# VH-VL binders against Glutathione S-transferase TCHQD (TCHQD): the designs that were tried, part 7

Target 1, 266 residues: Glutathione S-transferase TCHQD (TCHQD), of Arabidopsis thaliana (Mouse-ear cress) (o80662)
Amino acid sequence: MQLYHHPYSIDSQRVRLALEEKGIDYTSYHVNPITGKHMDPSFFRMNPNAKLPVFRNGSHIILDTIEIIEYLERIAEVSSGIEDATFNREVVEWMRKIREWESKLFTLAHIPDNRRLYVSKFLRMVVIARMAESPDLASAYHRKLREAYDTEDKLKDPGALRRSKDHLLRLLDEVETKLEGTTYLAGNEFSMADVMLIPVLARLSLLDLEEEYISSRKNLAEYWALVRRRPSYKKVIGRYFNGWRKYATLVKTWMFVRVRSLLRKY

## First folded at step 1 (VH-VL)

Design e7 (framework fv_cafelkibart)
Fold by ESMFold2-Fast, scan of step 1:
Structure e7 (fold): chain C 266 residues (1-266), chain A 123 residues (1-123), chain B 112 residues (1-112)
Amino acid sequence: as target 1 above (266 residues)
Amino acid sequence: EVQLVESGGGLVQPGGSLKLSCAASGFTFGDYAMNWVRQASGKGLEWVARIRSEAYGGTTYYADSVKDRFTISRDDSKNTLYLQMNNLKTEDTAVYYCTRDQGYSYGDYFDYWGQGTLVTVSS
Amino acid sequence: DIVMTQSPLSLPVTPGEPASISCRSSQSLLHSNGYNYLYWFLQKPGQSPQLLIYLGSNRASGVPDRFSGSGSGTAFTLKISRVEAEDVGVYYCMQALETPLTFGQGTKLEIK
């Protein structure tokens, strides 16, 4: 089993938490989106959306985060005679609600404009270079260039960010209410619903927003303290998010991008 | 935003062949299973065929009435679903609709439908 | 194959009055995950079908609150609290518990 991922990707964290919780071994491949590795032709042919994670088991390639988790549930349980993975009703409802909140715009809005624009320019240069190297993928790479400009336009729209923040607040209020009566999101046992939520909370922590979004909610704050103690959290997220280390990979990546840009190597 | 547009319908003789297309836009086509559902004039809805996403192996399913005559396929690079219909019978005369689903865990079945394309099998 | 049976097949209703449609399945549609894989669709004259209710009781996006679905296992009901002129058409229930996916015969709701 192979997983193409990055430690700071929310969806990658979700799949990795599921793998750790289920005790499933896999071969890890790091794909850093900030350095443009997700645009390399070999990866791009495997996933034209250039999103992480990508799960592979032999010739079987799964690109959607929830589909990967459902596949892992099936493998771990060794169920037979089922067409799709089965989850408890409440687990499925939470996974769906949490997936509806897209972190990209929210995350980018909290990065200083000068650094974000510099990386954005570097990534466009990478796409152009890959387009020249692989003319058969030119149409798909042009689509990625258009998406990059669309993202810049959304970042200029204060209404889009406000709607994203409002969506997150509503989601966290629902979570707070549920945690009033239960230890975990779908009851008193850890489930894939928690796997979906934990990376969202970790992202808020990474962006230094715990006080605004987590600490202000008593039950969510207690839940966050509890889930951070899990061995899966420590291995998948904690290693990268404690103290100064939460900026280590990003700082190193930034330096790499600057050096490559100065040397005109894409 | 989500759109499904069927095409390829028409008049064909019994025993003939016809290939339908369904052009999808406004969503990530490759993440969804796709279906063909038909309706004969003044009659009810009949499910015809289903194809799962490539992540789930692209497995195909058919109603007994069309098994071995119809082939469902997809081209995710073109966001297009197909239905190859062979050895057509007068009973296959119907409006053919394209629709999507995500399966058990999501519970999303047939939330968007195309406008349909008419297939008439007549001698 | 799971057989879906609707009643009534024809339903004349005066505007503003309630309407109720029943759907029965030949076997339970309640999956081990807790969901009833039962769906309700409306097909207005000359239009494509549109989803009204998913998983037994959940209203689809844009569907007015006068529509509600209820039931579990083998017996389901679609209710319209106050029928409006725009509600005319044929209503279908469908099971998605197993292939082949099967529809009920349809219930034609008319205003007169």
Scores: ipSAE 0.000, ipTM 0.416, lowest interface PAE 13.7, mean pLDDT 83

Design e8 (framework fv_cafelkibart)
Fold by ESMFold2-Fast, scan of step 1:
Structure e8 (fold): chain C 266 residues (1-266), chain A 124 residues (1-124), chain B 112 residues (1-112)
Amino acid sequence: as target 1 above (266 residues)
Amino acid sequence: EVQLVESGGGLVQPGGSLKLSCAASGFTFSSYAMNWVRQASGKGLEWVARIRSKANDYATYYADSVKDRFTISRDDSKNTLYLQMNNLKTEDTAVYYCVREGWELDYYYGMDVWGQGTLVTVSS
Amino acid sequence: DIVMTQSPLSLPVTPGEPASISCRSSQSLLESNGYNYLYWFLQKPGQSPQLLIYLGSNRASGVPDRFSGSGSGTAFTLKISRVEAEDVGVYYCMQALQTPLTFGQGTKLEIK
């Protein structure tokens, strides 16, 4: 089994948490989207959406996060002698509801404009360079360039950010209500619904928004404290989101982008 | 500059033990799977052991010839790879190379960085 | 275990002439992703092995364009279009499809 991922990708964290919780071994391939590695032709041919993660097991290539998790659930159950493994209906409903909130715009809106715009320009230059290097992929890279400009346009629209925030608030309010009666999101046992939610909470923590979104909700705050103690959280997220460690990572990434831009090396 | 520097080789008697170290620099050591490969004088290359990154729970793999005798380990805080060799046999006499497994999607895709090697001689 | 077999084991060549080395695997090294998990290395006298070719046909950084890798599945070839004196050494193929990782027995390239 092979996984193409990055520690800061929410969907990558979801799949990695599922793999760790199920004890499934896999070969790890790091693809850093901040430095444009997800636009490299070798990765791009495998996944023209240039999104993380990408999961592969033999002849099976799965690009959708929920489909990957469903696949992992099934193979874990089948290896235990259970042939028709299925998710609980409530688990599936939570997974799809959580996936519907897209983190990209929200995350970018909480990064200082000067740094965000510098990285955005760098990534657009990477796409342009890749189009020149691989003419056979030019149409797909042109689509990615258009998507990059569309993202900048959405960031200029205060209504788009407000709608994203409102969506998140409604989601977290539903979670808070459910956690009044249960230890985990779909009941008293940990499930793949929790795997979907944990990276959202980790992203809020990374952006220093715990007080506004998590601590303000009693049951969610207790849940967040509980799930951070899981071994899977420590391996997948905790090591990269330690306060001191994230400062070193951010400085290193910023210096990489600046050096590459100064050298016009895209 | 990306480099791997082995140390800890030397002369040991059959049945003895020896611990090899490999110091890594110039790359994010914790993100890469690492290997030990050995070569006896005038002979070919033989893969010995592999250890994966922390994301894969430091999963280890061994050649049958060294299984249960050798232990591969790593200390990511020190950027160092280790090979603990126990119950050494004369057949273990070889130069031992520390090797990076570069699996990122760039132009170095695979086993692209090799150390200088350290000689282990098992003789009475 | 996947067995890797190289031919020839000894390859004397005249400088400026082409050379080719064959590598056969006991099982297909072609993955569903389209990659052949086959690597070529050169070990110059007294030095560590160095990567020449990765994933069957891709030249590693700094490797001259006179080196090329070809083949798929169970049959692979390393070609040197014009042999130079600095190319002397032992060439190894390796499969990384599954553990244990296995090497060919090596081909010693010598100048005539």
Scores: ipSAE 0.000, ipTM 0.374, lowest interface PAE 20.4, mean pLDDT 81

Design f1 (framework fv_lutikizumab)
Fold by ESMFold2-Fast, scan of step 1:
Structure f1 (fold): chain C 266 residues (1-266), chain A 122 residues (1-122), chain B 107 residues (1-107)
Amino acid sequence: as target 1 above (266 residues)
Amino acid sequence: EVQLVESGGGVVQPGRSLRLSCSASGFTFSDYYMSWVRQAPGKGLEWVAYISSSGSTIYYPDSVKGRFTISRDNSKNTLFLQMDSLRPEDTGVYFCARDYEYDSSGWYFDLWGQGTPVTVSS
Amino acid sequence: DIQMTQSPSSLSASVGDRVTITCRASQSISSYLTWYQQTPGKAPKLLIYAASSLQSGVPSRFSGSGSGTDYTFTISSLQPEDIATYYCQQSYSTPYTFGQGTKLQIT
């Protein structure tokens, strides 16, 4: 089993939390989207939308986060000899609701424009270089280039960010209400619903928005403290979100982009 | 022949209890989530409860939570709804329904019983 | 809870007419919407699921469309046997909720 992922990708974190909670072994491959590695032809051929994560088991490739988690549920059931499904409707409904909030626009809106634009320009140059290297993929790379410009247009629309924030507030209000009566999102047992939510809360913490979105909700704040104590959280997210490691990673990534841009090596 | 047959309905006074049964035949009952749906006289449909295939997962809306108990006996292919502390607003036809999952995330009620009437009146 | 509002609450049409019923959710339900037909004195019958998928055995004159919060159910050429009450239902989020119903009469 192989997973192509990055520690700061929300969907990568979801799949990795599921793998850790289920005790499933896999081979890890890091793909850093800021340095353009997700645009490399070999990766791009596996996943032409260039999104993380990518899960592979032999010839079987799964690109959708919820589909990967469902596949892992089946593997866990078969390997343990238990034929009963642990995946229930409340879990599925929460996974669906949480999935619908897109983090990309919200995250990019909290990054300073000059740094974001510098990285955006670098990534566009990478796409153009890959287009020249692999003419058979030129059409797909053109689509990615158009998507990059569309994202910039959305970032200029204050209404789009407001709608994203409103969506998040509604989601967290529903979570707060549910946690009044339960330990976890789908009851008193940890489930894949929690796996979907935890990276969202981690992203808010990473953006220094914990006070506004988490601490202001009593039950959500207690839940966040609880889930951060899980071994899976510590391995998948916690080790990358401490102060010095977080800044070391950002500095390394910035230096890579800066050096490659100066050398015109895309 | 795939069918669901409800029984146990009747006339009962407020505050009393009633137990509904739903007998399933023609399919593997233990593979399906099951639901109860009710309909007050001249009114629309209202979902009342679901229970997972194994019986481990159960949900009720606030209107019946704490008063109604859904259960199943897979060895007898039977679904139950125990209704305690009945109120006049619980009056209606009660349907048992089979939850069909058409993909990993979606479901609908593809098989319904004929319904059993419950009247709660003084 | 997600509120489902149908319009109209009732309508009258002639055989052969095109009939349209709408269903509005108080929040996005991502096409997790089903349409049921209920003949007086009988259990509901599934017609459409996932907003636009026709259940096997249901006549092709029935169709569904929509996304987000707004959904439409259409009978392209009304037949006498279509006299019934029609309900939409969301299965996006528990508790599942139904529209109030649309009573269809044939003139």
Scores: ipSAE 0.037, ipTM 0.607, lowest interface PAE 6.9, mean pLDDT 86

Design f2 (framework fv_lutikizumab)
Fold by ESMFold2-Fast, scan of step 1:
Structure f2 (fold): chain C 266 residues (1-266), chain A 121 residues (1-121), chain B 107 residues (1-107)
Amino acid sequence: as target 1 above (266 residues)
Amino acid sequence: EVQLVESGGGVVQPGRSLRLSCSASGFTFSSYEMSWVRQAPGKGLEWVAYISSSGSTIYYPDSVKGRFTISRDNSKNTLFLQMDSLRPEDTGVYFCARDLWGDYVGYFDYWGQGTPVTVSS
Amino acid sequence: DIQMTQSPSSLSASVGDRVTITCRASQDISNYLTWYQQTPGKAPKLLIYDASNLETGVPSRFSGSGSGTDYTFTISSLQPEDIATYYCQQYDNLPYTFGQGTKLQIT
């Protein structure tokens, strides 16, 4: 089994947390979207939407995060002969509800415009270079180029950002209410619902928004402290988030983009 | 200046109960997790109870689970430890400690002076 | 539970000596380790957190290092006021567990 992912991708973190919690081994392939690697023709042919993660087992390719987790559940059940009692309807309902909040626009809105625009220009140049390299994919790359401009337009729309923020607030309020009666999101046992939520809280932490979104909710704050102690969290997210570590990948990535841009190599 | 002051210790017979209190001052008590740590005569430190800032999340080691109850009153800046079914091995000095658990940490930056508990027949 | 084994259980050193105490965890604790100083009859005092970070107001002669399962506490130049028992504590997972302590005596 193979997973194409990146440490800062929320959906990649979800699948990796599921793999760690279930003890399933896989081959890891890093695909950094900031450097344009998700636009490489070989990856692009596997996933024309150029999104992470991509899960592969032989010729079977799964692109949707929840479908990947459901597949892993079946593998774990077959391997152990025991059905995971925590993977039930309530868990799946939470997973779908959490997935409904899209993190991209919210995340980009919290990045300084000068850095975001510089990276955006670099990525557009990468797409243009790939169109020249693989003319058979030109139409699909052109669509990706158009999507990049559409994203910039959405970032200028205060209504779109407000709706995204309001959606997150409603989601976290619902989580806070549920956590009044349970240790974890779908009950007193850790489940895949927690796997879906943890990366959202980690993203808020990365953006220095813990006080506004997490600390203001008593049960959510306690839950966040609890889940950060899990071995799966430490391996998948904690390794990249503790103190100075959260800047290491960003600094390396920025330096790569800067060097490649100076050399005009895309 | 952060201060934690314990009270309620004493001498008690096995099977009886004691309630320890810890009064906090010099910081926003309701924003911090709290723990109790004990030390038997001539022995090392042993953690015995944790409580979250809101009071809803509580943890105990197996040695005291079912016998000890930690609680807090944020309006009065006070932490409590209710100790039931006391045993001779519960004898020791009980410290109230501020637990830095919310920010990727679970260690004790401030401790009270401790209150002695002696369980003897 | 994570077992913390501290070594040595006691040691004697002279003023100005370099003193080293070690702490070994039964499993990887990802640098979630503290060192405390306890003088007789008093509460423990935090010296080092996250394996190597010095607490505010603690003298620079104290330091910590290590990773994974093996951690070291060092006093670069022992002073008379350093006579105490030193404890390591892991906070990687509950229950919190302490080393058995190292009693430091000055000769």
Scores: ipSAE 0.000, ipTM 0.384, lowest interface PAE 18.7, mean pLDDT 82

Design f3 (framework fv_lutikizumab)
Fold by ESMFold2-Fast, scan of step 1:
Structure f3 (fold): chain C 266 residues (1-266), chain A 124 residues (1-124), chain B 107 residues (1-107)
Amino acid sequence: as target 1 above (266 residues)
Amino acid sequence: EVQLVESGGGVVQPGRSLRLSCSASGFTFSSYAMSWVRQAPGKGLEWVAYISSSGSYIYYPDSVKGRFTISRDNSKNTLFLQMDSLRPEDTGVYFCAREGYYDILTGYSAFDIWGQGTPVTVSS
Amino acid sequence: DIQMTQSPSSLSASVGDRVTITCRASQSISSYLTWYQQTPGKAPKLLIYAASSLQSGVPSRFSGSGSGTDYTFTISSLQPEDIATYYCQQSYSTPLTFGQGTKLQIT
């Protein structure tokens, strides 16, 4: 089994948490989206949407995060309530609700404008360079370039950010209510619903929004403390974004982008 | 070209069983989730059963849970609905429907292809 | 369960009229709403998905809008072939639920 992913990708974190919780071994391949590696022709041919993660088992390639998790559930032996039909229904409903909140616009809106615009320009130049390198993929690269401009337009719309924040608040209020009666999102046992939610909370923590969105909710705050102690969390997320480590990782990535941009090498 | 054809409907007495089949052609059956939707005479649409593309996730409304079983055979491009302990209120036209995903990231889906329906009448 | 309520249950209009049907969900369904057209004796036909996206091959006179709990379906200029029952459906949460239907007739 092979996984193309990155520690910064929420969907990558979801799949990696699922693999770790299920004890499934896989070969890891890092693809850094901030430096444009997800636009490399070899990867782009495998996934023209240029999204992470990409899961492979032999010749079988799965690109959708929920479909990957569904596949992993299918492989796992019946040993827990997660594979029970009742748990599967509630679990999938939570997974759908959580996936509905798009993290990209929210994340980008919390990055300083000068840094975000610099990276955005760099990524557009990478797409243009790859388009010239691989004419057979020009149509797909044009789509990605168009999406990049659409994202910038959405960032200029104060209504779009407000709607994203409102959606997140509604989601977290619903989670808070559920956690009043249960240890985990779909009951008293850890499930794939928790796998979907944990990276969202980690993203809020990374953006220094923990106090506003998590600590203000008693049950969610207790849940966040509990899930951070899981070995899967420490391996998949904690080691990359804990304390000083998050600053060191971001600085290294920023320096790479700056050097490449200055040298006009994309 | 893309087509769903139901079969197996008929008249049956209360308490008996009936198995419906839906044959798919013109598309990669194993890539799509499938559902059964019924419609009682003169009434609206009611979702009856769902099965994911892999067959790993199956859902029913409370009205049929424990009595109906949805299954699929991807090697034969066929969807099934096993109906046990049939009741008069199960009477209706049963449609086979494909659930297409339009945006994989958001999960927007819809029943984009439907069969013609097969009538099921449960009466004494 | 999420309950879907359509308004009106039936309506009559003239060719060329603008027709609007509304659908209300008992809780927010975040645009996971689909509209179907059904002529008597036939299977439903998909018209609109994701609340506002027109299915390929469907005439541009059909449109959808809305968010949260309130959604609308509009026919900008009614044609004779549009005589049918229209259903809204939510796919946000299981069980999947349909509205009771709106029967459209020409006067």
Scores: ipSAE 0.007, ipTM 0.414, lowest interface PAE 15.0, mean pLDDT 82

Design f4 (framework fv_lutikizumab)
Fold by ESMFold2-Fast, scan of step 1:
Structure f4 (fold): chain C 266 residues (1-266), chain A 120 residues (1-120), chain B 107 residues (1-107)
Amino acid sequence: as target 1 above (266 residues)
Amino acid sequence: EVQLVESGGGVVQPGRSLRLSCSASGFTFSDYGMSWVRQAPGKGLEWVAYISYSGSTIYYPDSVKGRFTISRDNSKNTLFLQMDSLRPEDTGVYFCARGPEYYYDSFDYWGQGTPVTVSS
Amino acid sequence: DIQMTQSPSSLSASVGDRVTITCRASQGISNYLTWYQQTPGKAPKLLIYAASTLQSGVPSRFSGSGSGTDYTFTISSLQPEDIATYYCQQYNSYPLTFGQGTKLQIT
């Protein structure tokens, strides 16, 4: 089993949390989207949407986060002979509800404009370079270039950011209400619903928004403290996002982009 | 075919209570958020309550908060509105409506309405 | 609360006319806007959602446009069955609020 992922990818964190919670071993491949590695032709041919994660088991490739988790549930059941009682209809409904909040626009809106624009320009140049290197993929690369400009337009629209924030607030309010009566999102046992939510809270923490979105909700704050103690959290997210460590990866990535841009190597 | 049928309306004196019901058919009731919207005679529409698909999230406007209680029974495909401490200004036709569940969604199906009169 | 102001409150038009109704929000609502049609004695019917998306089964003569605080609803060629009261509604934030309505009548 192989997983193409990155520590900063919310969907990558979701799949990795599921793998850790189920004790499933896999071969890890890091693909940094900020440096444009997700646009490399070998990766791009596996997933023309250039999104992370990509799960592979032999010739079987799965690109959708929830489909990957459903596949892992089946593999765990076949291996152990035991049905996962926590993977039920309520869990799947929470997973889909949480998945509907798109983190990209919200995340980019909280990155300083000068760094965001510099990275955006760098990534467009990477796409153009890859297009020249692999003419057979030119149409798909043109689509990615179009998407990059669309994202820039959305970032200029204060309405788009407000919609994203409003969606997040509604989601977190619903979570807060549920946690009033339960330890975890779908009951008193940890489930894949928690796997979907934890990376959202980690992203808010990474952006220094914990006080605004998490601490203001009593049950959510207690839940966040609880889930951060899980071994899966420490391995998947904690080692990259604890205190000052979250800045180390961002600094390294920014320096890589700066050096490559200055050398005009895309 | 989606259908919503309201019942329980009537004439009541100020300060009394009334319980409205809405029977849903033609869709998976447990997958949708549900709302109540009222309309006073000759006036416009006013939203009065929302409940999410699971029943975990509930919203009210200040005009009814503390007096009205929205609830649902997913096993019976039924939505309820318990109206306490009724006032003359609560008079109107009460509609059951599907939604809004999520982003861009709104009231895509409505019941025929049930009249509530608070007087005398 | 977000206040929704509809203009005009009433409108007289002839069959075949182009009819336009305006809805203005007291603050930006980011295209969280719907339009409903209500025939006297009947329940409202959803015509437009997300400011400009036509609900399935609704005739193509109905359309919506706008952004930010200012939105318009248009009937390109008025038909007799279109005589009704029309309402806009925002879903940007709770509480959900409606415009006062626009009563459309034939001359």
Scores: ipSAE 0.000, ipTM 0.389, lowest interface PAE 15.8, mean pLDDT 84

Design f5 (framework fv_lutikizumab)
Fold by ESMFold2-Fast, scan of step 1:
Structure f5 (fold): chain C 266 residues (1-266), chain A 123 residues (1-123), chain B 107 residues (1-107)
Amino acid sequence: as target 1 above (266 residues)
Amino acid sequence: EVQLVESGGGVVQPGRSLRLSCSASGFTFSSYWMSWVRQAPGKGLEWVAYISSSGSTIYYPDSVKGRFTISRDNSKNTLFLQMDSLRPEDTGVYFCARDEFGSGSYYDWFDPWGQGTPVTVSS
Amino acid sequence: DIQMTQSPSSLSASVGDRVTITCRASQDISNYLTWYQQTPGKAPKLLIYAASSLQSGVPSRFSGSGSGTDYTFTISSLQPEDIATYYCQQYYSYPLTFGQGTKLQIT
């Protein structure tokens, strides 16, 4: 089994948390989307929407995060002797509800405009260079270039950001209510629903929004403290976002983009 | 400024019970996870119990599970350890410790610690 | 359970010496390791967290390093007040486990 992922990707974190919780071994391939590696032709042919993660088992390729997790759930159940794999309805409902909140616009809105625009320009140049290298993929790369401009337009729309924030607030309020009666999202046992939520909370923490969105909710704050103590969290997210390490990785990535841009290497 | 003070230790016979208390001051007690850590005479440290800020999540190692009960009263800034079915190997100094959360990040390390309260289980 | 093994169990050094203590975990703990100092008759004091981060108020002569399963604690220039037992602790997985301790004496 192979996973193409990156520590900054929320969906990558979800799949990696599922893998760690289930004790499933895999071969790790790092694909940094900030440096444009997700636009490399070899990766792009495997996943034409250029999103992370990509899960592969032999010739079987799965691109949807929830489908990957469902696949891993079945593998883990078969390994434990369960022949008829089924999913808890409440777990699936939470997974879909959490997936409905899109983190991209929210995340980009919290990055300083000068740095965001510089990275955006760099990534557009990477797409253009890849189009020149692989003309057979030009149509797909052109779609990605159009998406980049669309994202910039959405960032200029205060209504779009407000709707994203409102969606997140409603989601977290619903989580807070559920956690008043249970230890985890779908009951007193850890489930894949928690796997979907944990990276959202980690993203808020990374953006220094923990006080506004997490600490203000008593049960969510306690839940966040609890899930961060899991070995899966510590291995997948904690080691990249704990203390000084979150700043070190961001600075390193910025330096890489700056140097490549100055050298005109895309 | 921040202080933890243990009490309730003493000498007790095997099979009996003891209830330890830890009084917290100088910080918002209800915001922190708390632990008990013990140390046998001349030996190293051994983690005994964890309790979440609200009291709803609790962890024990196998050595004390089923015999010890950690609890807290946030209105009184007090942490408790109820020790039942005590054994000679439970002898030691029992420390109350705060689980440090820093600025928004959780941490499973301890700062501050109380002075400890001695517990002796003798036949 | 994750077993933590310290080396040496005890050592003697002179004031001004560089002192090194090693801590080995039975499995990869991904830098989730702390170091504590315990002076005789007192509670432990946090010195280092996340394997290499110095706690606020702790003298700069103390440092930590390492990764995976092998970690090192160093006192660059030993002072008389450093006489104590030093413990490592992993916080990667429950139950939380400590090393057996290293007793430091000054001669």
Scores: ipSAE 0.012, ipTM 0.601, lowest interface PAE 8.2, mean pLDDT 84

